Miniprotein binders against q9h3h3. Designs and how they scored, part 184

Target 1, 235 residues: q9h3h3
Amino acid sequence: EDGFTAEHLAAEAMAADMDPWLVFDARTTPATELDAWLAKYPPSQVTRYGDPGSPNSEPVGWIAVYGQGYSPNSGDVQGLQAAWEALQTSGRPITPGTLRQLAITHHVLSGKWLMHLAPGFKLDHAWAGIARAVVEGQLQVAKVSPRAKEGGRQVICVYTDDFTDRLGVLEADSAIRAAGIKCLLTYKPDVYTYLGIYRANRWHLCPTLYESRFQLGGSARGSRVLDRANNVELT
Key: E = the ipSAE of ESMFold2; O = the ipSAE of OpenDDE; V2 = 0.75 times the mean of E and O plus 0.25 times the DockQ between their complexes.

## First folded at step 15 (miniprotein)

Design xE49 (at its last look DockQ between E and O 0.70; V2 from the best seeds 0.57)
Fold by OpenDDE base, look of step 16:
Structure xE49 (fold): chain B 235 residues (1-235), chain A 85 residues (1-85)
Amino acid sequence: as target 1 above (235 residues)
Amino acid sequence: SPEEIREEIEELLEKAEEKLEEAEKKFKEGVDPRKARELLLEVFKLLWEALRLAEKLGNRELLDRAWELVRRAWQLLLRLRELLK
């Protein structure tokens, strides 16, 4: 993979936010309809631009599932951005702690576990497991990217409300693992995305806070979670 | 050669900046945000390649210029996103 593939996918993902979403909302739709919805819109077959023969005729930005407890709150993203510009011009040191404080001050606290999977049965199965965990209340909200024309990897995003709540982040990892997901997971706060913090940035900030690796027969969580900022294992 | 790589990076950055300015103009004029979005995705592709080459070359100046364009492009993308929510 090109060294900037993750950043490009992040830009494409943000661009995809502007197109219609296919949503299963557990707050308004009975859980018993989930299996039929998953069968109708398997992410490996849903196409980004509504290609002929796809389940969707129109462009789809994301396929998403909202849990019963889902409440969208993006915080003050505009205030965050203004403060970030001011900070850059101030000449003050910028650290992960600085970004954390900015995020707290502006209530931009959301983050997500990310997994990248090739299109196909394994992706659809992984998504079905995640979607069920959301509908059952183990997770709050998740989304998956539709199939691109180039057939590249699709991303599943599982959100948490607060990237500063380490326990909540770890609980989400556990729920993902319980859903049968065994691939590498990376956790990224949305604040890093909103501020355009990528790899090799001038501040040497790592946009990935946590990495989760699947572990056979180990801890009750079924994973080892690494704090990338401190280079410490949390589990 | 390092000189050829430098020239390629400069061409990529120039192309990216021109497309970015076009996207900013379209945004300001109230043109369909989706068109500006498409331009921005092209801008990012150019900038990722420029960054890759600049990293390979070890040229800090070109890296900084590329990252500044990334920042501007990203800010515009965020504004476009807010309009289409």
Scores: ipSAE 0.416, ipTM 0.793, lowest interface PAE 1.1, mean pLDDT 89
Fold by ESMFold2-Fast, scan of step 15:
Structure xE49 (fold): chain B 235 residues (1-235), chain A 85 residues (1-85)
Amino acid sequence: as target 1 above (235 residues)
Amino acid sequence: SPEEIREEIEELLEKAEEKLEEAEKKFKEGVDPRKARELLLEVFKLLWEALRLAEKLGNRELLDRAWELVRRAWQLLLRLRELLK
């Protein structure tokens, strides 16, 4: 993935938030219905803009599962945007610490573990594992992108409510690994998503806070987690 | 040639700004928010290509102009997302 592919995928992902979502909401739907729902809407087959040959004839932005305790709180995104524009026009330095402080001030605290997988069995299997962990209460909320018109990898996003709560972020990683996930994971706070901090950002900031790699070995937590900004191993 | 690449970048930036201004107008007038979103995705495609070429050319002024348009487009996309989610 070279050039500005990641940036464009991020723009497409934010645009997808505006289209209808296919949601399994464990707050109102019995857990016994999850397996049938997963079979009906495998992410490798659900199309972004609808197709008579897919499970959906109409556009779908995201496929999501909400846990029983899920309580959405996006913070003050409008206030964050105003402060961000003021910061940029002020000429003051833009650093990870400054962005972290803006996020805390405006209560934009959520973040997510990201995994990118090609359409197919492995994606659908990974998503089913994550969805079950959410419905069983080990994770709070997750979503997966539908299949794009032009193909390419799809993304599973597993959310935590506070990116500054390192323990909570690490607990989510452990739950993802316990669900059978072995691929590379990266953690990104939503403030970076909202402000457009991606790989080729103009401020040369590291676009993710943590990286998790599957670790074979009985003494490990199931993963090796790295603080990318500080190059410090946390596990 | 470097001159031809510069012309291509200028054309991409002009086209992107025109579409961006159309999206901004739709947002300000409270009309066609989903068409504004579609325009912004087209703007980003134009700007990513402009940035790729500007980096290859090594032209700081064109890079700065492209990134300023990305900033405006991203800001509007987020506002539309907040409006329509």
Scores: ipSAE 0.739, ipTM 0.899, lowest interface PAE 1.0, mean pLDDT 89
Fold by ESMFold2, look of step 16:
Structure xE49 (fold): chain B 235 residues (1-235), chain A 85 residues (1-85)
Amino acid sequence: as target 1 above (235 residues)
Amino acid sequence: SPEEIREEIEELLEKAEEKLEEAEKKFKEGVDPRKARELLLEVFKLLWEALRLAEKLGNRELLDRAWELVRRAWQLLLRLRELLK
């Protein structure tokens, strides 16, 4: 810990969106260049504000890989936010169903699998595996945070385009595991991010929709995925 | 003591609101939006400490004040993101 809550980290993440990103874009860059790019910009060494001796001399908000089939679509985020303000003043109850409906109405359907790792070889190896999966077409878009000034765990985000499409979310989990990732994954719809709703929020909403845990041993199944809202195992 | 904790929360909220008003002013004037962003990040640090203490104390009035400031700060942060992206 550092004395700050998760909401402070959310604000830092939103601020990071506003700084330059280091992007490998498979739509315009040959796949043969990926390994060199990964070696040049390991997330454990790229610094948030360009520390002396790091590979970047300027601030980096995120390190990202865009897949060949990636089609950017944030949806109607401004309309979502306006409707959210109106809802808060209306006296209507705020529930997970209400947030889901707002997301559908405004086409803000993206979400992400998240993993948190300490800086070092395991983080860089995990990121490289995810980046290759994106370039090879098993995943569409991923990003990883750079190293923070005071250190600490970094986050890899693997995006899906529709959190209401359970099968698509599970397919992304499977692709992440096929890339060799064995740590805990949590899935959060972007609607919660844009509305500033994190674990600690005034409505006691749970922004984590799914948890994925890797299965070891003789099981024929891969990861176990828990639906946090219904407390039901999906796999 | 509970009274010392209450006073600390009030000081955190006052400082957070002061910085938030400064950030709102800089955004409205269109001057130095990156400074407005820096002020907002400080606001969130103050507000999360205030919320942590207010939740421990169980003080609903202070919690409501803190959450309203979070709402204002988050809305401005999103507007800054649109401006600076």
Scores: ipSAE 0.629, ipTM 0.845, lowest interface PAE 1.4, mean pLDDT 88
ESMFold2 (binder alone), look of step 16: mean pLDDT 87; pTM 0.862

Design xE5 (at its last look DockQ between E and O 0.83; V2 from the best seeds 0.70)
Fold by ESMFold2, look of step 16:
Structure xE5 (fold): chain B 235 residues (1-235), chain A 85 residues (1-85)
Amino acid sequence: as target 1 above (235 residues)
Amino acid sequence: SPEEIREEIEELLEKAEEKLEEAEKKFKEGVDPRKARELLMEVFKLLWEALRLAEKLGNRELLDRAWELVKRAWQLLLRLRELLK
């Protein structure tokens, strides 16, 4: 709204990382329990700070589902941050290629497809589809924000483990679409999040690497994926 | 007036830096890291307002000062995340 709304929401999301998460962990929980868990904790009703009448009495930062093969690897975030500071003070140019190399060097390779939905049935239905895809093994890990006091859109994040693996990123897009998701998706590497690089940044870097738009192809559904860095369609 | 806007930006930046230094102190001492997080969220709100005004004024020096404080605040927020994780 005021030109820095996205930046403040990113800071709030980072703060949310520090509060408890509601997690369905397929590595330790039978898949047959998923439907009951989804019914108990719909993201449109789980509140950020435990409001009266919500299913949670404590703050919740995120609602998440971990797949059977989920193996967390944040990489060398501290080294990444140090190298980023050194680069900024060096006087050398800061480019998308420089950011990509920093991410590779420090093994901060994860990224995520993002979708934004208003609270309600459409959000809860979309989340349920994503959660099932994770438990079934088509996706590795996903999270959804809880409902904020003022309402507004919530975000579903679907992670991939390597943003430089274009095929893997596109396979995740396909799995999201197969779960019935039709809204706009944007893909952001985690390196931009860890370095605090948003749309309004002094280097004119584009933190969104890909956009995916749903489209029908004859009798089948598909997506049109745009590479934002090169402004080239991949599909 | 432009000079009134400039003075408002400088007041916002001074207040933001004071709160940021308090948050940095609480983090370093290990005392009340959730208060440090609360202070950082206040810092960001002050800085977004300072940036909004500095962009309207077209003042590059004030813009650079605000963005440097945003960078410091973000770095501390990430360190807090690692601590409270």
Scores: ipSAE 0.655, ipTM 0.887, lowest interface PAE 1.1, mean pLDDT 88
Fold by ESMFold2-Fast, scan of step 15:
Structure xE5 (fold): chain B 235 residues (1-235), chain A 85 residues (1-85)
Amino acid sequence: as target 1 above (235 residues)
Amino acid sequence: SPEEIREEIEELLEKAEEKLEEAEKKFKEGVDPRKARELLMEVFKLLWEALRLAEKLGNRELLDRAWELVKRAWQLLLRLRELLK
């Protein structure tokens, strides 16, 4: 019954990129206006396709916060797709290492920490914490999905510039934890998103690179980070 | 029965491929990308159900056919998204 929920959510997320975004852009808007903006657009109340009873009358794909230093650097996604098709036709093994090389070659390096939360106060509170960290400069950029018509969990995505920069990925995890987030986090490079690597993929790849679990008092940084592919503790 | 489940999967795959071909045609004709996107979201729903049933049936050929259609649909969705950048 719930067999392909993760795959469908991934498809919905890609489709949502094509609709308008509600953005708090710290490059052009004073940080003092953030609290009012968050109160106006809580993600549990913003609807995917608009509703007279919600904050939005028109469709919204994503609710996003851009940090003061945010500068999107898009790689060659078309070149990545062509290389991916060639790789599949070549008969060569499809591995995390091969995908990493494709991503580097085509400069598709961004990635994101993902957290999934049910609509409600906990989601809105978590998003407010993340948004504040972005505006204050501890994180670069983040987005959260609006409430779907059919319901279900919403996703907060916290981006880093380079998934191959392990230190940068770990620093983002620390900033998320410092913002008060205690739920499970998983890290997915955008190359996996673009190529459609899901939980039940036919190439038998782990769909995420890292996992972060909150830890009470045990570690210096408040979380344990695991390399999913190699089952190696990084912290 | 296994034969009835197989027929249901084949119907789902046929409907998905028809809608996917319609979406591909709209992309080639330069029609509004959001119209092709709506067809693709219906394609995905049909394919997720086909995959669920094919896994339950244990039929490798039907699983492979469904995943090939998912691959085609996903690649088109990414192209539509990139077209709007």
Scores: ipSAE 0.759, ipTM 0.912, lowest interface PAE 0.8, mean pLDDT 89
Fold by OpenDDE base, look of step 16:
Structure xE5 (fold): chain B 235 residues (1-235), chain A 85 residues (1-85)
Amino acid sequence: as target 1 above (235 residues)
Amino acid sequence: SPEEIREEIEELLEKAEEKLEEAEKKFKEGVDPRKARELLMEVFKLLWEALRLAEKLGNRELLDRAWELVKRAWQLLLRLRELLK
């Protein structure tokens, strides 16, 4: 992506959190209704601003599915930000370890696997697979961006509760692969988003913690996961 | 020219600062957070262009100024998000 496109998309994603979400909540809605809900709100057709002829008449920030075990916990984001400002002012070295410690201290531990797909059948099919995995309890929560006016790729986010739990992150990758997803996945802690860490050149920090590549006939997980910080394969 | 690029960056930063201050004011006054959000999205667009040009120019001062504005804008966006999430 040229220039600051990734940073802008991150800002747009955060801004989209402020608009209403289309949610399937497996805690309150029977799993048998999922197929009808998916058919009613295919991500490729749901529009960001409720365009005429779309399934939604009003703006939609995200389409989301909540699993039965989903418990929202955002931690102390304000405390995290204050500590981050103080750290920058101190002139102390900032490392991935520093950010990890800040995240732990303030309980801002959520992270997400990200996949980018063009609008269309493949996106809707991928989303349906992910949504089913969430409702079946293989994943906790996922969301997908609605279709933008300009088009472009839509993003599916699959969350994990703790980016420091390597096993949990890898289990989510496995569940995504089991759902039939074969594209490149990147894992990003939410703490990096909250602190505006997008470019390695600013702080020499990589906002992507893990990358997952699909592998045919290989490991039981069906993917190769790379630790980007250490440049080590985990699988 | 490098001088023209510098001038363009300074204009972008000035415009971004003005819009950011307006967004901060709207937030403080309790105006609909979505209006402040719209301004912030414009601020970010201006700042990304300023950063692009400043990187091209290799001007550290302008880069640092732009990043400070990004930081302020980002903090405001987070606060707005907390109100409407």
Scores: ipSAE 0.668, ipTM 0.924, lowest interface PAE 0.6, mean pLDDT 90
ESMFold2 (binder alone), look of step 16: mean pLDDT 87; pTM 0.865

Design xE50
Fold by ESMFold2-Fast, scan of step 15:
Structure xE50 (fold): chain B 235 residues (1-235), chain A 85 residues (1-85)
Amino acid sequence: as target 1 above (235 residues)
Amino acid sequence: SPEEIREEIEELLEKAEEKLEEAEKKFKEGVDPRKARELLQEVFKLLWEALRLAEKLGNRELLDRAWELVRRAWQLLLRLRELLK
């Protein structure tokens, strides 16, 4: 049940990218306005398709915060898709290394730390912490899903600009932990998302590169990070 | 029976492909991109059900057909996403 459910949730998330976003953009908005914005749009109360009784009457795909230094670059997604189609028709093996090379060639390098939380105070508190870290410059950009009609878990995505830069990925993890986040985190490159590769896929690829678990007293970093691909702990 | 489940999967795949082709046509004609997105949401729902049944049936050919339609739907969704940035 969870394999196909995860892919369906991913499809819903991709569709949400095309609906309007609620954005706090620290490049153009004073940081002093953040607390009021967070109070106005708590993710547990913002509804996916809008309700007169919620903060939004119109559909909202994502709630996002952009940092002062945020400079978006999705790379050449069209070139990536064309190369992916050619790779599939070539009969060549499809491996993590092959996808990494496609991503580098087409400059599709962004990735994200993901956390899944039930609607409620804990989600809103976690999002507020992440949003403050973004506005204060410890993180570059983040977004959170609105509440679905059925009331399933919501996702917070914290982006880094280059999934091949291990140090940058680990620095983002540290900043998330410093913001008070204690739940499980997983890291996924956007190249897997753009190609429609999720947990259960016909190529048997693992789109998750890293896992982060909160750890009290361990290594003073606040977390234990595992490199999923190489099965190596990064302390 | 296995034959009845096969027919159910075939019907789901046919409906998904028809809706996907309609979404592709709407995208090509430059009509409201939100309508193409709504069709793709329906396509994915049909394909997830087809995949669930095909996996339960253990039929590789039907699984492969469903995954191919998932690939086409994903590529159209990415094109729509880029257009709506």
Scores: ipSAE 0.015, ipTM 0.462, lowest interface PAE 7.5, mean pLDDT 84

Design xE51
Fold by ESMFold2-Fast, scan of step 15:
Structure xE51 (fold): chain B 235 residues (1-235), chain A 85 residues (1-85)
Amino acid sequence: as target 1 above (235 residues)
Amino acid sequence: SPEEIREEIEELLEKAEEKLEEAEKKFKEGVDPRKARELLMEVLKLLWEALRLAEKLGNRELLDRAWELVRRAWQLLLRLRELLK
């Protein structure tokens, strides 16, 4: 991947948060309506800025599914941001440990498993599997990017409520694999997303905490998970 | 030439800073937040190109200047996201 493409895609994702979302909310909508909703809004066809020839005429930032028990808790992002600016100004070392402590102090604990797929049937099929798992209660919440004008891969984000809860992160990975997902997954805490920790970050930090690879005939989890920060295999 | 690359970086940084200041002003005045977002996306695009060229040139001072503008732009983008989510 050339230069700063990952950084710019991350900025586009942050900007997308500010546009309207297409949401299937299992807290208020019967699960029986999910299949029709998925057929109406396949992510390979929903366009980022709207098009009369697509399912949407108006801009869509994200396509999301909220589980029945989903209770959003973004923490104190403003306090996190102020502490981050102070840390950068202090000249103290910026490490995974200091970022983890900032996140805990400000209750910015959510994180996500990321998968990148090309637009098409396989993306739509993967998203349908993830959405079903969310509505059935195996996952808490997920979103997928709409198709950008220039094309390129789309991203599915599957959230957990606490990136410091390793068991919870691993259980989400297992549920993703059980949904039929076989591609590479990486796990990123939202604190890294908010503070701009991406591939070419100036502190040379690894931008993800975990990596999951599908394992044929392998572990009970269906995958091998690596702790990127400590370089330790967990499964 | 190295001089031509340096001049191109300086032009990118100047244009980015001008647009960033416009976005910061809109945010402080509480006006046109979606236009501020559009300006920030353009700022970041200019800065990614400035960083690419500064890395190629091997110029630490220009790299540091570009990263400082990225820090300001990203900080404002996050504030806008919190406001408009």
Scores: ipSAE 0.660, ipTM 0.863, lowest interface PAE 1.4, mean pLDDT 88

Design xE52
Fold by ESMFold2-Fast, scan of step 15:
Structure xE52 (fold): chain B 235 residues (1-235), chain A 85 residues (1-85)
Amino acid sequence: as target 1 above (235 residues)
Amino acid sequence: SPEEIREEIEELLEKAEEKLEEAEKKFKEGVDPRKARELLMEVYKLLWEALRLAEKLGNRELLDRAWELVRRAWQLLLRLRELLK
């Protein structure tokens, strides 16, 4: 997708963070209520800006499930942003390594596995599997976009606390695969999201750190995971 | 004509900058953050069209100006998101 289109879609996603969320919070809600909640708010039917004929009449930015141990920590995003502006002005090379150092310095460590699916039964089924894994403790937190007015693909985001923790990132991938997900997954650290790193970025950086492909007929784990920054197979 | 397209891009960039400056002012004054967000989404729509036309025209100066406004808009959108999350 063209850079300007990716930038506009990213802006829409960030704006969605600022609208109300539909949340199943396992910290305060019994797990037995999850199936009814999923039936009430299937992501293929929940509309971004509300519709009298859908489950929501008012805007919804995201549909999310919080695990029992979920404790959000965004780090110092303001400090990250200021340091990023200084880095660009300094003339120093902008590389995956410098972005990683900025993220560590400012404690902006979270990241997410991304999957894109067309609206419909397959999306709703995938989301239900992810939501159950979160409530059961195999994943920490996840969200899915509501349906856009023009019917484009929707995104499921499965978060991990620390993108530098390879074991944690791989454990999340394994849990996603165990939930029956077979599509391509890509992992993006939130530092890349905040700094606007997309496919057509001016620094020619790969916009994601990891890639997971479903393993067909293997007897090991359910996927092959590649570290795209270092071009190294992790599994 | 190329000249008419250039004028259209200039108009889109001017409108985008005006709305961006209004959003920046609202953020600085700590008032009406939802209107500031609304203005930024309008800025993105104007810049998307400006970038599309500037790329088609092949004008690097207009492309650079549009991308600078995208950079400013993104920085403010991130600040608003941190405020309103």
Scores: ipSAE 0.583, ipTM 0.838, lowest interface PAE 1.5, mean pLDDT 88

Design xE53
Fold by ESMFold2-Fast, scan of step 15:
Structure xE53 (fold): chain B 235 residues (1-235), chain A 85 residues (1-85)
Amino acid sequence: as target 1 above (235 residues)
Amino acid sequence: SPEEIREEIEELLEKAEEKLEEAEKKFKEGVDPRKARELLMEVMKLLWEALRLAEKLGNRELLDRAWELVRRAWQLLLRLRELLK
């Protein structure tokens, strides 16, 4: 799939944010209700636009779990957009460093670890593990996509509050691994999402900052993290 | 064939711009945000087709026009997401 496909898929993801979400909110719901909620809404069965045969008859954009301490803050996205337009007309190179500075200036600091899994038991089991870690306080917040009309892999997103805090990003990776997750993870700052930085983007930027691979035998929690931009191993 | 493909791209870009302008107007007026979103998704599909054909032709002018419309559509889509999330 080429870059034009990536732009179209990005628009679909943005549309999902605007549709209703199925949310387990640990700030207002007892943790004892989580298992029943997970059984009612397994992501492999929840459909994007609703289906009488699925748990939902109405559209669902995302299935999410909010931790007890979750406090959403998207920063100044409007100011970020204005600065982005100015940057594009300034003649200054568009690089990871300049985007990082834009994000810091406008307090758009959140980011996420991404994992892509095919619909089925393995996806539902992975999501349940992540959801429990969020409700138990090891992670802040997470969401998973519903099953698409076209089929294909679904994505689990596990958020951190500051992508410039490398230690915090690595701590989230460790918590994901401790929850039993063994698949490939990649980390993407939300500023890249808001500015439309996806695969084969117009500016030829790598769309993610880190990769995490599960590796057995002689590593803390078996995780190997790579800084993709600098090609440097962090663990 | 190249002339026919060029005409198809120009038709796609014209349709995309018309729908984009309608979506921009609805957003500005604060009316029917769900219809504005629907129009933007149609715009993105039209532009994706236009980009594929323009790349195949190797026509930079048409590629640049398509990417400018993608920029406008993405900008509006993000603003709309902030409103409707």
Scores: ipSAE 0.370, ipTM 0.709, lowest interface PAE 2.6, mean pLDDT 85

Design xE54
Fold by ESMFold2-Fast, scan of step 15:
Structure xE54 (fold): chain B 235 residues (1-235), chain A 85 residues (1-85)
Amino acid sequence: as target 1 above (235 residues)
Amino acid sequence: SPEEIREEIEELLEKAEEKLEEAEKKFKEGVDPRKARELLMEVFKLLWEALRLAEKLGNRELLDRAWELVRRAWQLLIRLRELLK
């Protein structure tokens, strides 16, 4: 509720990348080991800074699952930052189109569907569903935040390799729904994350490109996807 | 009384800039990136408060100064993160 809480949580999430990750890597680990790994590291119990009473005694930034075909490509983040600094000092307009062009030029194309859930059974169940979809090949990669010292909601991030590929983004949404997820989902390109563009920003940009709501009264796997930037329904 | 709020914002911005400059120095000197990160998290907290007050005051100059510090802090956080990739 407090102004800029979302922005601070985003900064905490970026900072979490710098601490060790707990990873189930399906490229090197048999799928049969997933259920035991999920039972050992439920996100509602894994603590952000470690606790002898939790599954981890040391800090954990993220809990992640990599699919068999996952090939990480963050692009040229350093080049993106330099170009962004140059753009800001140039006085040229900063628009969604300009950011999209910077992302394409520097190949910073990944993006993610986000869902926020309170710690507990529902979070752990949702994460297990997502993790199984990743290991079974319906999604490429996902991560979930550990429990913060202050408590509060945790976030599951489901990544796609190219935010400019609308079909790919929509296919990921369908796979998330097929995994049993019914909560609100929002999609954000990583380029906005790298440039520090969140809900409140001086350029009045909408950092959320898509919003997905579970469809009521229709197919159990159905959802409605809205293009938030253009205020147009895609499905 | 707007002057009292303005002074509070300026104190927050001064503290944030001092901590940011310390974090930038640690980055330049090759200090453990996690220590510079701790300073940046403090910088962000100070800047979010400064922004809230500056919005309430309606002062564009203070808003611009706060957002410039957010820009610097955020770009440094990403550079620190990249070192640990």
Scores: ipSAE 0.660, ipTM 0.866, lowest interface PAE 1.1, mean pLDDT 88

